# VH-VL binders against q6zmt9r679to764: the designs that were tried, part 4

Target 1, 86 residues: q6zmt9r679to764
Amino acid sequence: DNLLHWLAEELSEENAESLSSTLPLRRSTIQLIKLKNPDDLTEQIHEFLCFWKKSLPTFTDKLRLLARHLRKIGRSDLAEELKFKW
Short names: E, the ipSAE of ESMFold2; O, the ipSAE of OpenDDE; V2, 0.75 times the mean of E and O plus 0.25 times the DockQ between their complexes.

## First folded at step 2 (VH-VL)

Design o2 (framework fv_ozuriftamab; at its last look DockQ between E and O 0.10; V2 from the best seeds 0.00; counts 0 for: pae E 12.0 > 2, placed apart)
Fold by OpenDDE, look of step 3:
Structure o2 (fold): chain C 86 residues (1-86), chain A 121 residues (1-121), chain B 106 residues (1-106)
Amino acid sequence: as target 1 above (86 residues)
Amino acid sequence: EVQLVQSGAEVKKPGESLRISCKGSGYSFTDYWMHWVRQAPGQGLEWMGGIYPGDSDTGYNQKFKGRVTISADKSISTAYLQWSSLKASDTAMYYCARHEGYYDSSAFDIWGQGTLVTVSS
Amino acid sequence: AIQLTQSPSSLSASVGDRVTITCSATSSVSYMHWYLQKPGQSPQLLIYDASNLESGVPDRFSGSGSGTDFTLKISRVEAEDVGVYYCQQYDSYPYTFGQGTKVEIK
């Protein structure tokens, strides 16, 4: 997912930590993602976001949800940009 | 009704190629992972890998990686497991099973009826 | 890979008996599931996430445990409960199953 990859590139390590605490993913899944890409934060975040997206039904307003989480972690700028790119 | 219907039994020789299928119905095919689990004769269950038809993301058991390919055609709600070159040791019952991606429930809740693959010279 | 060892490997019970099957993991597991494979059939989900009863499964089945030790119990075994029971972990790749516990009725 190119869009989610873009988002992953824009998120800081701090943002990633905050986001991981808000998105409903198992900690074990997060750990696996980190183990898979121990030295690539962008790829970790990308896989994290992809997994989260996959966890939601197709009918879910994923954009709205993701934007909400971005705002929650203080990245309203990315939320707005995401809506533009979506 | 939610169900997975797999292709029929296969009798093959070593070195031959094979692709078996699993068709999902009664649910949104693109919202669930589809996994393959094999069971050798008289043995237990072994996870092979899976695919998320929504974006074709795949995951493999390293034991089978490079020997099998998992794919899907979401237009017909069908997942595939294929070999380029079968071995006698590939003789087994192969099950497809769906797996929800939700964080609170990630078990194999629906299984296909199984596809028996027999590989012998 | 996380290895799962079930105990016992097989058992024979009388109808109405209480049956207990254990699953031991080589490392801590947060998400364990239980399946039953009846003779000549595909596996079917019984318990997910250690203790949740799958829809349609009789409440004589129950699951418990955490860390490395998990248990499946049948309060009163019935003839239809014959088959091989498997535990399965969803904590790490590759996903792994126990070797199975064969349950027979006397």
Scores: ipSAE 0.016, ipTM 0.698, lowest interface PAE 7.5, mean pLDDT 90
Fold by ESMFold2, look of step 3:
Structure o2 (fold): chain C 86 residues (1-86), chain A 121 residues (1-121), chain B 106 residues (1-106)
Amino acid sequence: as target 1 above (86 residues)
Amino acid sequence: EVQLVQSGAEVKKPGESLRISCKGSGYSFTDYWMHWVRQAPGQGLEWMGGIYPGDSDTGYNQKFKGRVTISADKSISTAYLQWSSLKASDTAMYYCARHEGYYDSSAFDIWGQGTLVTVSS
Amino acid sequence: AIQLTQSPSSLSASVGDRVTITCSATSSVSYMHWYLQKPGQSPQLLIYDASNLESGVPDRFSGSGSGTDFTLKISRVEAEDVGVYYCQQYDSYPYTFGQGTKVEIK
């Protein structure tokens, strides 16, 4: 949980939008997150990441999956740092 | 155990209406897309459309837009495919399939047993 | 719509044979999946995202490819592998399947 908040602080709004297009979340979930935290981008991103983590239906290696998404959005620097913080 | 159970086979005449169903169990019905896939006799698979029961968002293959209606009743974890006026060309096996929306990829991981619809004479 | 063409359309194999099926797309695909439909059954997912085995799928199945060209391989075919294999793209509406490759086991 604290790892996802750290990540949320490091992501820009453009990073978060790119990540949301890659991660399988629904529009209604994204809308509720924005309504809950309308003026707090970091908390919006944090809630998005937490909800995405909870939406996984399997025992997928979450570190590798998250790192893959970070690389897809152009943040390979964060993907490497994630390894140290896990 | 995750299951999709479809309604039974149908024999209909052209011009009749029909609604077939797909009931999901063993998972959070509102958190996954449900899709309908058609297979005409002796032929391959064709995506028709899908619904996200959590907010009723729907998407259709343009070929079937206006010919069928996709809906869901989340209170009973059931998705529907409906025709207002069947044609003989609607004769096919119809599958529902769950869209695994948690992974980076989008694949149909659980399928119903199929509903055979025969429209003749 | 992205059209998917499989090759061959059908084949006959003996137990233990290596089987190769290809899927060619009319434009680049990021999300290519493979399904098997055994006789009289619903389709079942074999491989997602080109190369990842679905849970419970034997490791004699493998997938590879990127861009417009994808391959499914069965390293040593078994009698239970009979059926029609379909590739499927999820990049754009309408989502499309290949025409199918019928595999018979003799």
Scores: ipSAE 0.000, ipTM 0.615, lowest interface PAE 12.0, mean pLDDT 83
Fold by ESMFold2-Fast, scan of step 2:
Structure o2 (fold): chain C 86 residues (1-86), chain A 121 residues (1-121), chain B 106 residues (1-106)
Amino acid sequence: as target 1 above (86 residues)
Amino acid sequence: EVQLVQSGAEVKKPGESLRISCKGSGYSFTDYWMHWVRQAPGQGLEWMGGIYPGDSDTGYNQKFKGRVTISADKSISTAYLQWSSLKASDTAMYYCARHEGYYDSSAFDIWGQGTLVTVSS
Amino acid sequence: AIQLTQSPSSLSASVGDRVTITCSATSSVSYMHWYLQKPGQSPQLLIYDASNLESGVPDRFSGSGSGTDFTLKISRVEAEDVGVYYCQQYDSYPYTFGQGTKVEIK
């Protein structure tokens, strides 16, 4: 997803660690993604977001949940910008 | 009825290539991970890897990465496990099993009947 | 990788006996699944997330545990319960299974 890749490019290394802790992903999923992309932080974040999106029930309000996760990691600015790109 | 139907038994020689299949029916194929689990003769279960057919995202057990390829064709609801060059140590029963994509914590709830692969000279 | 060790490795029980199988992990695991593989058949899910009974599985099966120690119990074993039982963790990569516990009926 192009939108999730744009978002991954806007997140810093500190944001990546916070995000992996707040997204409801299993340790095995997080470790697998890191092993697949050891030197590419942007791709790691992108895959965290893609897997998180794939893990949600069909009729979940994904925009609302994503904005909430962004606010939890201190990126309320990205949460607001997301409203115009979704 | 949800089912996973695997291809038939194979007898091969070392160095030969092979592709086995697992066809899903009775559910949304692109919403579930498909995993491959092997069982060597008289041994326990070992996870090899899996694929999410909706976007072809894959995960491998490092022990098997580079030795096998996992793929899927969502147009015919079929997942594949492929070897470019078989070894005698690949002799095993191979199972496919599904894992629900919507929740990271779900179990392998539906299993195929298994494909016996025998590699001998 | 998280290694799972089952105890006992095998047991022989009489119909009506209580059977207890344990699974010990080298690291804390949030949830554990249990499978039964009957002779000549594919594995089948019995218990998911430590204590939840899979649909269609008899209620004589139960699971419990947390952290590093998990238990599967059969309150009154029946002849059709013969097979190899496996615990499985999905909390850490790679996914791993216990070595199996063989249950035979006298």
Scores: ipSAE 0.014, ipTM 0.704, lowest interface PAE 7.7, mean pLDDT 86
ESMFold2 (binder alone), look of step 3: mean pLDDT 92; pTM 0.945

Design o3 (framework fv_ozuriftamab; at its last look DockQ between E and O 0.05; V2 from the best seeds 0.00; counts 0 for: pae E 8.8 > 2, placed apart)
Fold by ESMFold2-Fast, scan of step 2:
Structure o3 (fold): chain C 86 residues (1-86), chain A 121 residues (1-121), chain B 106 residues (1-106)
Amino acid sequence: as target 1 above (86 residues)
Amino acid sequence: EVQLVQSGAEVKKPGESLRISCKGSGYSFTSYWMHWVRQAPGQGLEWMGGIYPGDSDTGYNQKFKGRVTISADKSISTAYLQWSSLKASDTAMYYCARQDYGDYLYYFDYWGQGTLVTVSS
Amino acid sequence: AIQLTQSPSSLSASVGDRVTITCSATSSVSYMHWYLQKPGQSPQLLIYDTSSLESGVPDRFSGSGSGTDFTLKISRVEAEDVGVYYCQQYNDYPLTFGQGTKVEIK
């Protein structure tokens, strides 16, 4: 939860758009989150990440999977940081 | 179009080594998990394990861990399933399957045509 | 491991019949996927996340359920629907499939 908020603060507007296209979230879910937080990019990203995390099976290595998503959007620097922060 | 093409049928004796392959095309090979699923004659489907070719991360069904090795070669978009020493009980149809992600959970969207492995003396 | 039990193990239907297949899990799962293996072919995805139809799958197929009980329905079975149907959970490792339900057309 706190880790996901830190991550949301590190991501740019460009990253947010890329992330919403790579995370497997319903279009309706993405639209709802944007509508609820129209001028708060950090909160939009944080809610995308929290919803994505909650939708995954408990056995999933969520941190490793998150690192893959970060590499996909061009933030391999943050993906590497996750190895040390966790 | 996404395609998974597997190697041809194999007839082996107990104790022999074997490696079968699954070549992916029509998508970013390193961005999707590839899994192996077996089907013994007249039986149902059984998950063996999978690999994420992008970082070589693997997961195994404990039943097969140590008995088989799952690997991948990014340069030719090919995943492998390997035995160091085959047993008669390894006789089965082997499928590779690509993992995709829906709205909530992962599932297998594309499957290879299967590789029949027969191990007999 | 989560074991999946399908019922019935086999059935014979006439074209136009309504077919119902159930899948029972030994532990609660969030979603269930369904596959069809036609004779001599690889399995193919029919339904994912309990009720979502895979692209290209006819809308006579539908899925429902929650917890430990899930159902696959074919509203009006056609000759091309013959094969073995498998449920699958991706909630816990090891990933598991049901034992299969064989559907034959009379």
Scores: ipSAE 0.014, ipTM 0.677, lowest interface PAE 7.7, mean pLDDT 86
Fold by OpenDDE, look of step 3:
Structure o3 (fold): chain C 86 residues (1-86), chain A 121 residues (1-121), chain B 106 residues (1-106)
Amino acid sequence: as target 1 above (86 residues)
Amino acid sequence: EVQLVQSGAEVKKPGESLRISCKGSGYSFTSYWMHWVRQAPGQGLEWMGGIYPGDSDTGYNQKFKGRVTISADKSISTAYLQWSSLKASDTAMYYCARQDYGDYLYYFDYWGQGTLVTVSS
Amino acid sequence: AIQLTQSPSSLSASVGDRVTITCSATSSVSYMHWYLQKPGQSPQLLIYDTSSLESGVPDRFSGSGSGTDFTLKISRVEAEDVGVYYCQQYNDYPLTFGQGTKVEIK
């Protein structure tokens, strides 16, 4: 997912931690992602977002949800950019 | 209309194997996580695990991991919960439940009618 | 695991009474969901995301709370509200439910 990869590149470590607290995902999965990519934050975030996206039903307004979470963590800038890229 | 229809009641003996089923209809089966929740007699609800039929990704409650297997056959929109060797303590009502989402988190919006599993010697 | 403890474990109310059920978590959760299991039936969703009413649920039901403390309220309990109520968290795995609150009508 190129879009999610882009987003992953734009998110800081702090942002990633914030997102992980708001987006439901198994802690074990998050830990596994970190273990798999211990030195690649971007890839960690990318995989995290991919797992999250997969958890959502078809026809879900994924853009709306993701934008909401981005705004919540103080990244309204990315929420706006995401809308253009989606 | 979304419906989750589970297989009928089971009476088994300890050591026997069992697979119960949950058929989803009225929605895209491969696009929603399906979970299993058990309820021992007179007890509360306990989450066992779930599966995403789209790619067969699974998640388990560690308490049940290794003792049960959750699977799905997307061609018939059916999820399964199976034991290789039942115990008396497995006696319970078993519910399948579909996962949906609100604004932030996920929840169980549709539930099967339940499958009663009785394990006794 | 996040443990959820409901209070009370059981209560008996008269039709029209106000009912309050609390759910306390061992650690902070973002949102709480509530279910009702009527006698002999499967659980059914009542409230999701702490305060959102599921479609078809009467507005006499309401939910609130944050952090570790959440509440379900029934403004005017009816006979059809009899059953066991469960809170549930989805913040961490394993997913967990409260032990349940049995609501009976006098």
Scores: ipSAE 0.017, ipTM 0.730, lowest interface PAE 6.0, mean pLDDT 90
Fold by ESMFold2, look of step 3:
Structure o3 (fold): chain C 86 residues (1-86), chain A 121 residues (1-121), chain B 106 residues (1-106)
Amino acid sequence: as target 1 above (86 residues)
Amino acid sequence: EVQLVQSGAEVKKPGESLRISCKGSGYSFTSYWMHWVRQAPGQGLEWMGGIYPGDSDTGYNQKFKGRVTISADKSISTAYLQWSSLKASDTAMYYCARQDYGDYLYYFDYWGQGTLVTVSS
Amino acid sequence: AIQLTQSPSSLSASVGDRVTITCSATSSVSYMHWYLQKPGQSPQLLIYDTSSLESGVPDRFSGSGSGTDFTLKISRVEAEDVGVYYCQQYNDYPLTFGQGTKVEIK
């Protein structure tokens, strides 16, 4: 999704580390994504977000979940922007 | 300690309005969906709808859409279920339940004690 | 909507019996949750994500299944296990519960 790519571009390396620890993703999936894209942080983050989104059931309020994770890592500014872009 | 405390039992007549409440404590009220589930006498559980108090987003079971209004007052950590005009068929126990987020699935981890609503002539 | 049908609708068991409750969905469901409503009480979560026990739930309870068919088992039923058991899905809107399985102890 182009929204998830936008978000991946807006996150710092520190944000990405925090985000990968707070997303409900398997550690093995995170390791595979890093090995696949060792020199492209934005693509690593984008793949983390896409995998997370596709792992959620169809009813799940993905916007609310993503905003909650963004607030937890200190990026409430991005959480608010999601309302406009989603 | 997470706690959901509902308003007391109600006895009403058809055509009357009613608002029942569910106060959440021990957690960030605005960060979790709150749902309403009804149980008619001697019957099973039926999902009615829910609200995300952080921005008042709501979702309704189509069966109850237009029959009830779900709202919240985040300043007092309270969710509401409201009827403008009760019917005898609204007689039921009404539970609030908090939605949590797991690794792959979301479930109702805390339930209120229930509010019995009786609608009779 | 995804309809959930539980079997049996009711049963009587003796303490120590093995109890099996099934939940059949009209279309595929990724995971199933199970609740117990003891007499006079609110529902309480027993099993989430099909097979994960909620904190404090005895290990005599287990859950399994995939696709359209899910199962809750009690390996040796106790007197405290009396009540109505419900399965629940949120795979498709609206969220639905099974019709319930009443478990009585003889």
Scores: ipSAE 0.007, ipTM 0.643, lowest interface PAE 8.8, mean pLDDT 85
ESMFold2 (binder alone), look of step 3: mean pLDDT 92; pTM 0.938

Design o4 (framework fv_ozuriftamab)
Fold by ESMFold2-Fast, scan of step 2:
Structure o4 (fold): chain C 86 residues (1-86), chain A 120 residues (1-120), chain B 106 residues (1-106)
Amino acid sequence: as target 1 above (86 residues)
Amino acid sequence: EVQLVQSGAEVKKPGESLRISCKGSGYSFTSYWMHWVRQAPGQGLEWMGGIDPSDSYTGYNQKFKGRVTISADKSISTAYLQWSSLKASDTAMYYCARLWFGEDYYFDYWGQGTLVTVSS
Amino acid sequence: AIQLTQSPSSLSASVGDRVTITCSATSSVSYMHWYLQKPGQSPQLLIYDASSLESGVPDRFSGSGSGTDFTLKISRVEAEDVGVYYCQQYESYPWTFGQGTKVEIK
């Protein structure tokens, strides 16, 4: 997803640490994604977001949940911008 | 409803190449990862690896990395497991299994298995 | 890799008996699943996330445990429950299964 790749590019190293702690991803999933992309932080974050989105039930309001996670990690600016890119 | 149908049994000699298949039906093929699990005769289950059919990203058990290739063709909802050069130790039943995503992550549907026999 | 050891490796029970199978991990595991492979058949999911019963599985099956020790119980074993039971962890890559516990009816 183009939108999730844009988000991955906007998130900093510190944001990545916070995001991985708030997204409901298994430790094994996080480890696997890091092993696949050992020197590419942007791709690691992009895969975290893609896997998270893919794991959600179909009836879930994905935009609302994503905005909430962004606010939790201190990126309210990205959460607001997301409204216009979703 | 959901079905995973695997290709038929194979009898091969060491050094030969082989590709077996697993066709998914009754669900959105690209929405779930497909994994391969082997079972040597009289032995337990061993995870080999899996693939995300939406973009062909793969993960392998290190024991099998470089010895086997996992791929998928989303246009025909089929995943593949391939050997370039079979060994007698590859003799096993091979299962494909779909990984459920939601509240938890587990193998919810399994194919019927493909028996691969490699002997001289 | 996390290794899973099941106990016992095999057992023979009478219909109506209580069966207990254990699975021990070399490292703490938050996600443990149990599968049953009946003779000549594919594995099927019984329990996920240590204690959650999969839809369609009889309530005589139950799971418990946390950390490194997990247990699968069959309160009153039936003839159709024969097969090999496997635990599986989804905590750490690579994913691993226990060696299996064979359950037979006398």
Scores: ipSAE 0.008, ipTM 0.607, lowest interface PAE 9.7, mean pLDDT 85

Design o5 (framework fv_ozuriftamab)
Fold by ESMFold2-Fast, scan of step 2:
Structure o5 (fold): chain C 86 residues (1-86), chain A 121 residues (1-121), chain B 106 residues (1-106)
Amino acid sequence: as target 1 above (86 residues)
Amino acid sequence: EVQLVQSGAEVKKPGESLRISCKGSGYSFTSYWMHWVRQAPGQGLEWMGGIYPGDSDTGYNQKFKGRVTISADKSISTAYLQWSSLKASDTAMYYCARSPFDYEGYGMDVWGQGTLVTVSS
Amino acid sequence: AIQLTQSPSSLSASVGDRVTITCSATSSVDYMHWYLQKPGQSPQLLIYAASSLQSGVPDRFSGSGSGTDFTLKISRVEAEDVGVYYCQQYYSTPLTFGQGTKVEIK
């Protein structure tokens, strides 16, 4: 869980918009998280990631999927760091 | 040298309770999932469930959920599989096997020698 | 649950033969692992993540495939390769194994 918070701190406002569009979250869920945390980008991203993780089956390869999402939004650098911090 | 050592064979009657064990050595016990896999006589392999000893997170095959309990004691690097009431259909070889915590893509690379459980009247 | 079906269920080979075993999943998976259970022994990991050779496993073993169709090959089977081969998915709960392919040497 601390790892997802670290990741949220590394992502920019531009990254947050891209990430919310690539994660398989309902638009209503994304909007609710934004409304709940209107002044806190880091917390918005953290809650996107936590909700995404909780939505996956227990033995889904979460590291691989998260790395793919990071690459899609142009953060291949974070995807590589993820393998050492996960 | 990584090793999983399981408890010895058990002969039980229906209705009895049982707990079998799997002790890990030579690696960080809290950094790997420990799985239980059964093999009924003449049958293939069937995943029962697993535990991540670092935080006691568990996953169960629904077929066995409520019929068995998976637990671990990280102070002695030992995982357990427990039945409150055995049935004849629990007769099988039971294996423990480890896999890395954060790599669901890794296979189960180290296996115990197996514990034969026979349940008969 | 993702069901895995292996083909063939059994085969007899001569030393030096090429052996091919397939595994089909009812839905797409990211990873397929292959195990060998020699008579009277615990399963041992041969291939992980579809095509990665486990440390200590001879390079006559190889894996390939993606999605729903995966293959295990033994380029030149040896007497010590006798046993039951299992595919296993680690993508979704519950973790599942194929029914097994028994390999006998003539």
Scores: ipSAE 0.006, ipTM 0.633, lowest interface PAE 12.1, mean pLDDT 86

Design o6 (framework fv_ozuriftamab)
Fold by ESMFold2-Fast, scan of step 2:
Structure o6 (fold): chain C 86 residues (1-86), chain A 119 residues (1-119), chain B 106 residues (1-106)
Amino acid sequence: as target 1 above (86 residues)
Amino acid sequence: EVQLVQSGAEVKKPGESLRISCKGSGYSFTNYWMHWVRQAPGQGLEWMGGIYPEDSDTGYNQKFKGRVTISADKSISTAYLQWSSLKASDTAMYYCARGEYWSGYFDYWGQGTLVTVSS
Amino acid sequence: AIQLTQSPSSLSASVGDRVTITCSATSSVSYMHWYLQKPGQSPQLLIYDASSLESGVPDRFSGSGSGTDFTLKISRVEAEDVGVYYCMQALETPYTFGQGTKVEIK
C-alpha cells in the first residue's frame, strides 16, 4: 500500500483532523488507532486509510472516493497526484 | 518470502463433504484478502470468492454462494474452502491467491489443489 | 456481472514476433489485470492496473487501455512466454476473467 503510506506522509496535522472527520470511521476505531500510535501522526493516518479502504465493498472505485475526500479537505493537489500513483 | 501452500489432491464421491486449505507464510496474513479461484478441466479461471482474515469478512461469487463456505483461521495463517455435499461438477483445480488490498490483483498464488469427484 | 472477452482465443507466434492480445469489458473498468498460466503451473501476475508491470516481469510485456478496451503486448516474444493469458477485472464482484488467449511458439 505504497500509495496509502505516501499519502499519510503528505498530510499535515490539520489535514489529518479534517480527513478523520470525513472518512466514515467509527469513533472508537479512531481512538484505538491514536492510542496505539500516540506520537506517530503518519502511522495514525495510514491506519485510518487502511481501515476506511477495508470497509468498502470490493466493487467500489476506491481511488475515486479517496480523491473526493482529498478534494473535500482542500488537498486537490494530492487528489491529482493519485492519478500517477497506485 | 511470501508462500501460499495448499493441501494435497482429493478424490471424493458425490455427496461427501470436503475442506481444503491454503496456508500463508512470509507476510502479515490478516492484512491481505485470500481468494479462491476454480479451473475446471480444460477450462479457464473462475473467481469463487475471498475472505479478509482479520475479521473474516467474505465476498462470494453468487454462483457459488450457499454451495461452498470460505473461512480462515488467523492463529495458523490458513484459509479454507469447504463443501458440505460435493457434486461431480465440482471436479476442478482449486487455487488460492493473495489479493492486493487496493486494486484487487492477485500477486501470489498457491500451487493448486486438484479435487476429483466421481462415483 | 462484467463480462470480459479476449481476442484472439489462440495464436501461434515465432520467437521475436510482436504479440497483441485484447480484452473487452461489457462495462467501464478501473482495475484490469493480466495473468499468464504456463503449462502445468499456477497463474502468475504480469500487469496490474492496466499498465503497471509487476516486479520481476520482463519489460517486453506492457499493458494499455482504459474504459472497456484493454491491450497486452509482448514486444519480442520468447519461447518461455508459452501459455494462456487471462485478463481480470477487480472493479466489482464477482471478479471476472476473460476466457483466455492461448499463445504457442512455432
Scores: ipSAE 0.006, ipTM 0.622, lowest interface PAE 12.6, mean pLDDT 86

Design o7 (framework fv_ozuriftamab)
Fold by ESMFold2-Fast, scan of step 2:
Structure o7 (fold): chain C 86 residues (1-86), chain A 120 residues (1-120), chain B 106 residues (1-106)
Amino acid sequence: as target 1 above (86 residues)
Amino acid sequence: EVQLVQSGAEVKKPGESLRISCKGSGYSFTSYWMHWVRQAPGQGLEWMGGIYPGDSDTGYNQKFKGRVTISADKSISTAYLQWSSLKASDTAMYYCARLPYEWGSYFDLWGQGTLVTVSS
Amino acid sequence: AIQLTQSPSSLSASVGDRVTITCSATSSISYMHWYLQKPGQSPQLLIYDASNLETGVPDRFSGSGSGTDFTLKISRVEAEDVGVYYCQQYDNLPLTFGQGTKVEIK
């Protein structure tokens, strides 16, 4: 959770839209999170990541999957940093 | 039509190589995991491993790690299961099955199966 | 590896009977699924995440359970329900299936 908050702080508004479209989240879930946090981009992204993580089985290689999503949105720099911080 | 079509039955001798295939159609092939499940004669289902065709990431059941290779060619929407040297114990029905990762952790679509018989 | 044990190993039912199949795991399971393999056919998904019906599956099928014990029920078995039923967990690698429960119709 602390690591996901750090990641949310590193992502920009441009990344938020791309990330929400690449993470396997329902559109209604995305809308609800945005409604709850209309002026807090960091919290929006953090909740996207937390919801995504909670939806996965415990054995899932979450670091690898998250790195893949970050590369898809053009943040390969953050994907590489995750190897150290995860 | 959303379907998985597997290659035909194979009869081989111990020590021979073999590659069987599973072609996906009617859906985004690179957006789903493709797994392989075997069923030895008269036995239950056994998970072997899977691949995510979008980036070729693989996961294996340790029992089969090093004994088989799972690969995919996304240009033709086809996944493969390959043996470099078959053994009699590889005799089984082999199924490919799709996992809709974005929606769940279950096998929602299965191929028709490929029967592989290995005997001398 | 998580071992799944089904009970009974086999049963014989008459059309219209209620059928109950259980699956016991050696560890607590959050993601349990059920499949049916009809004679000569590939397995097909019936129930996912313990209690959700896959689209196209008749309402006579239901699933329940949590922790280590899960149940699949057929409220009124039909002739087309003959086959082998498998539970499957997605909590830990390797992914594992139960040994199967064979259902025959009299």
Scores: ipSAE 0.006, ipTM 0.629, lowest interface PAE 10.6, mean pLDDT 86

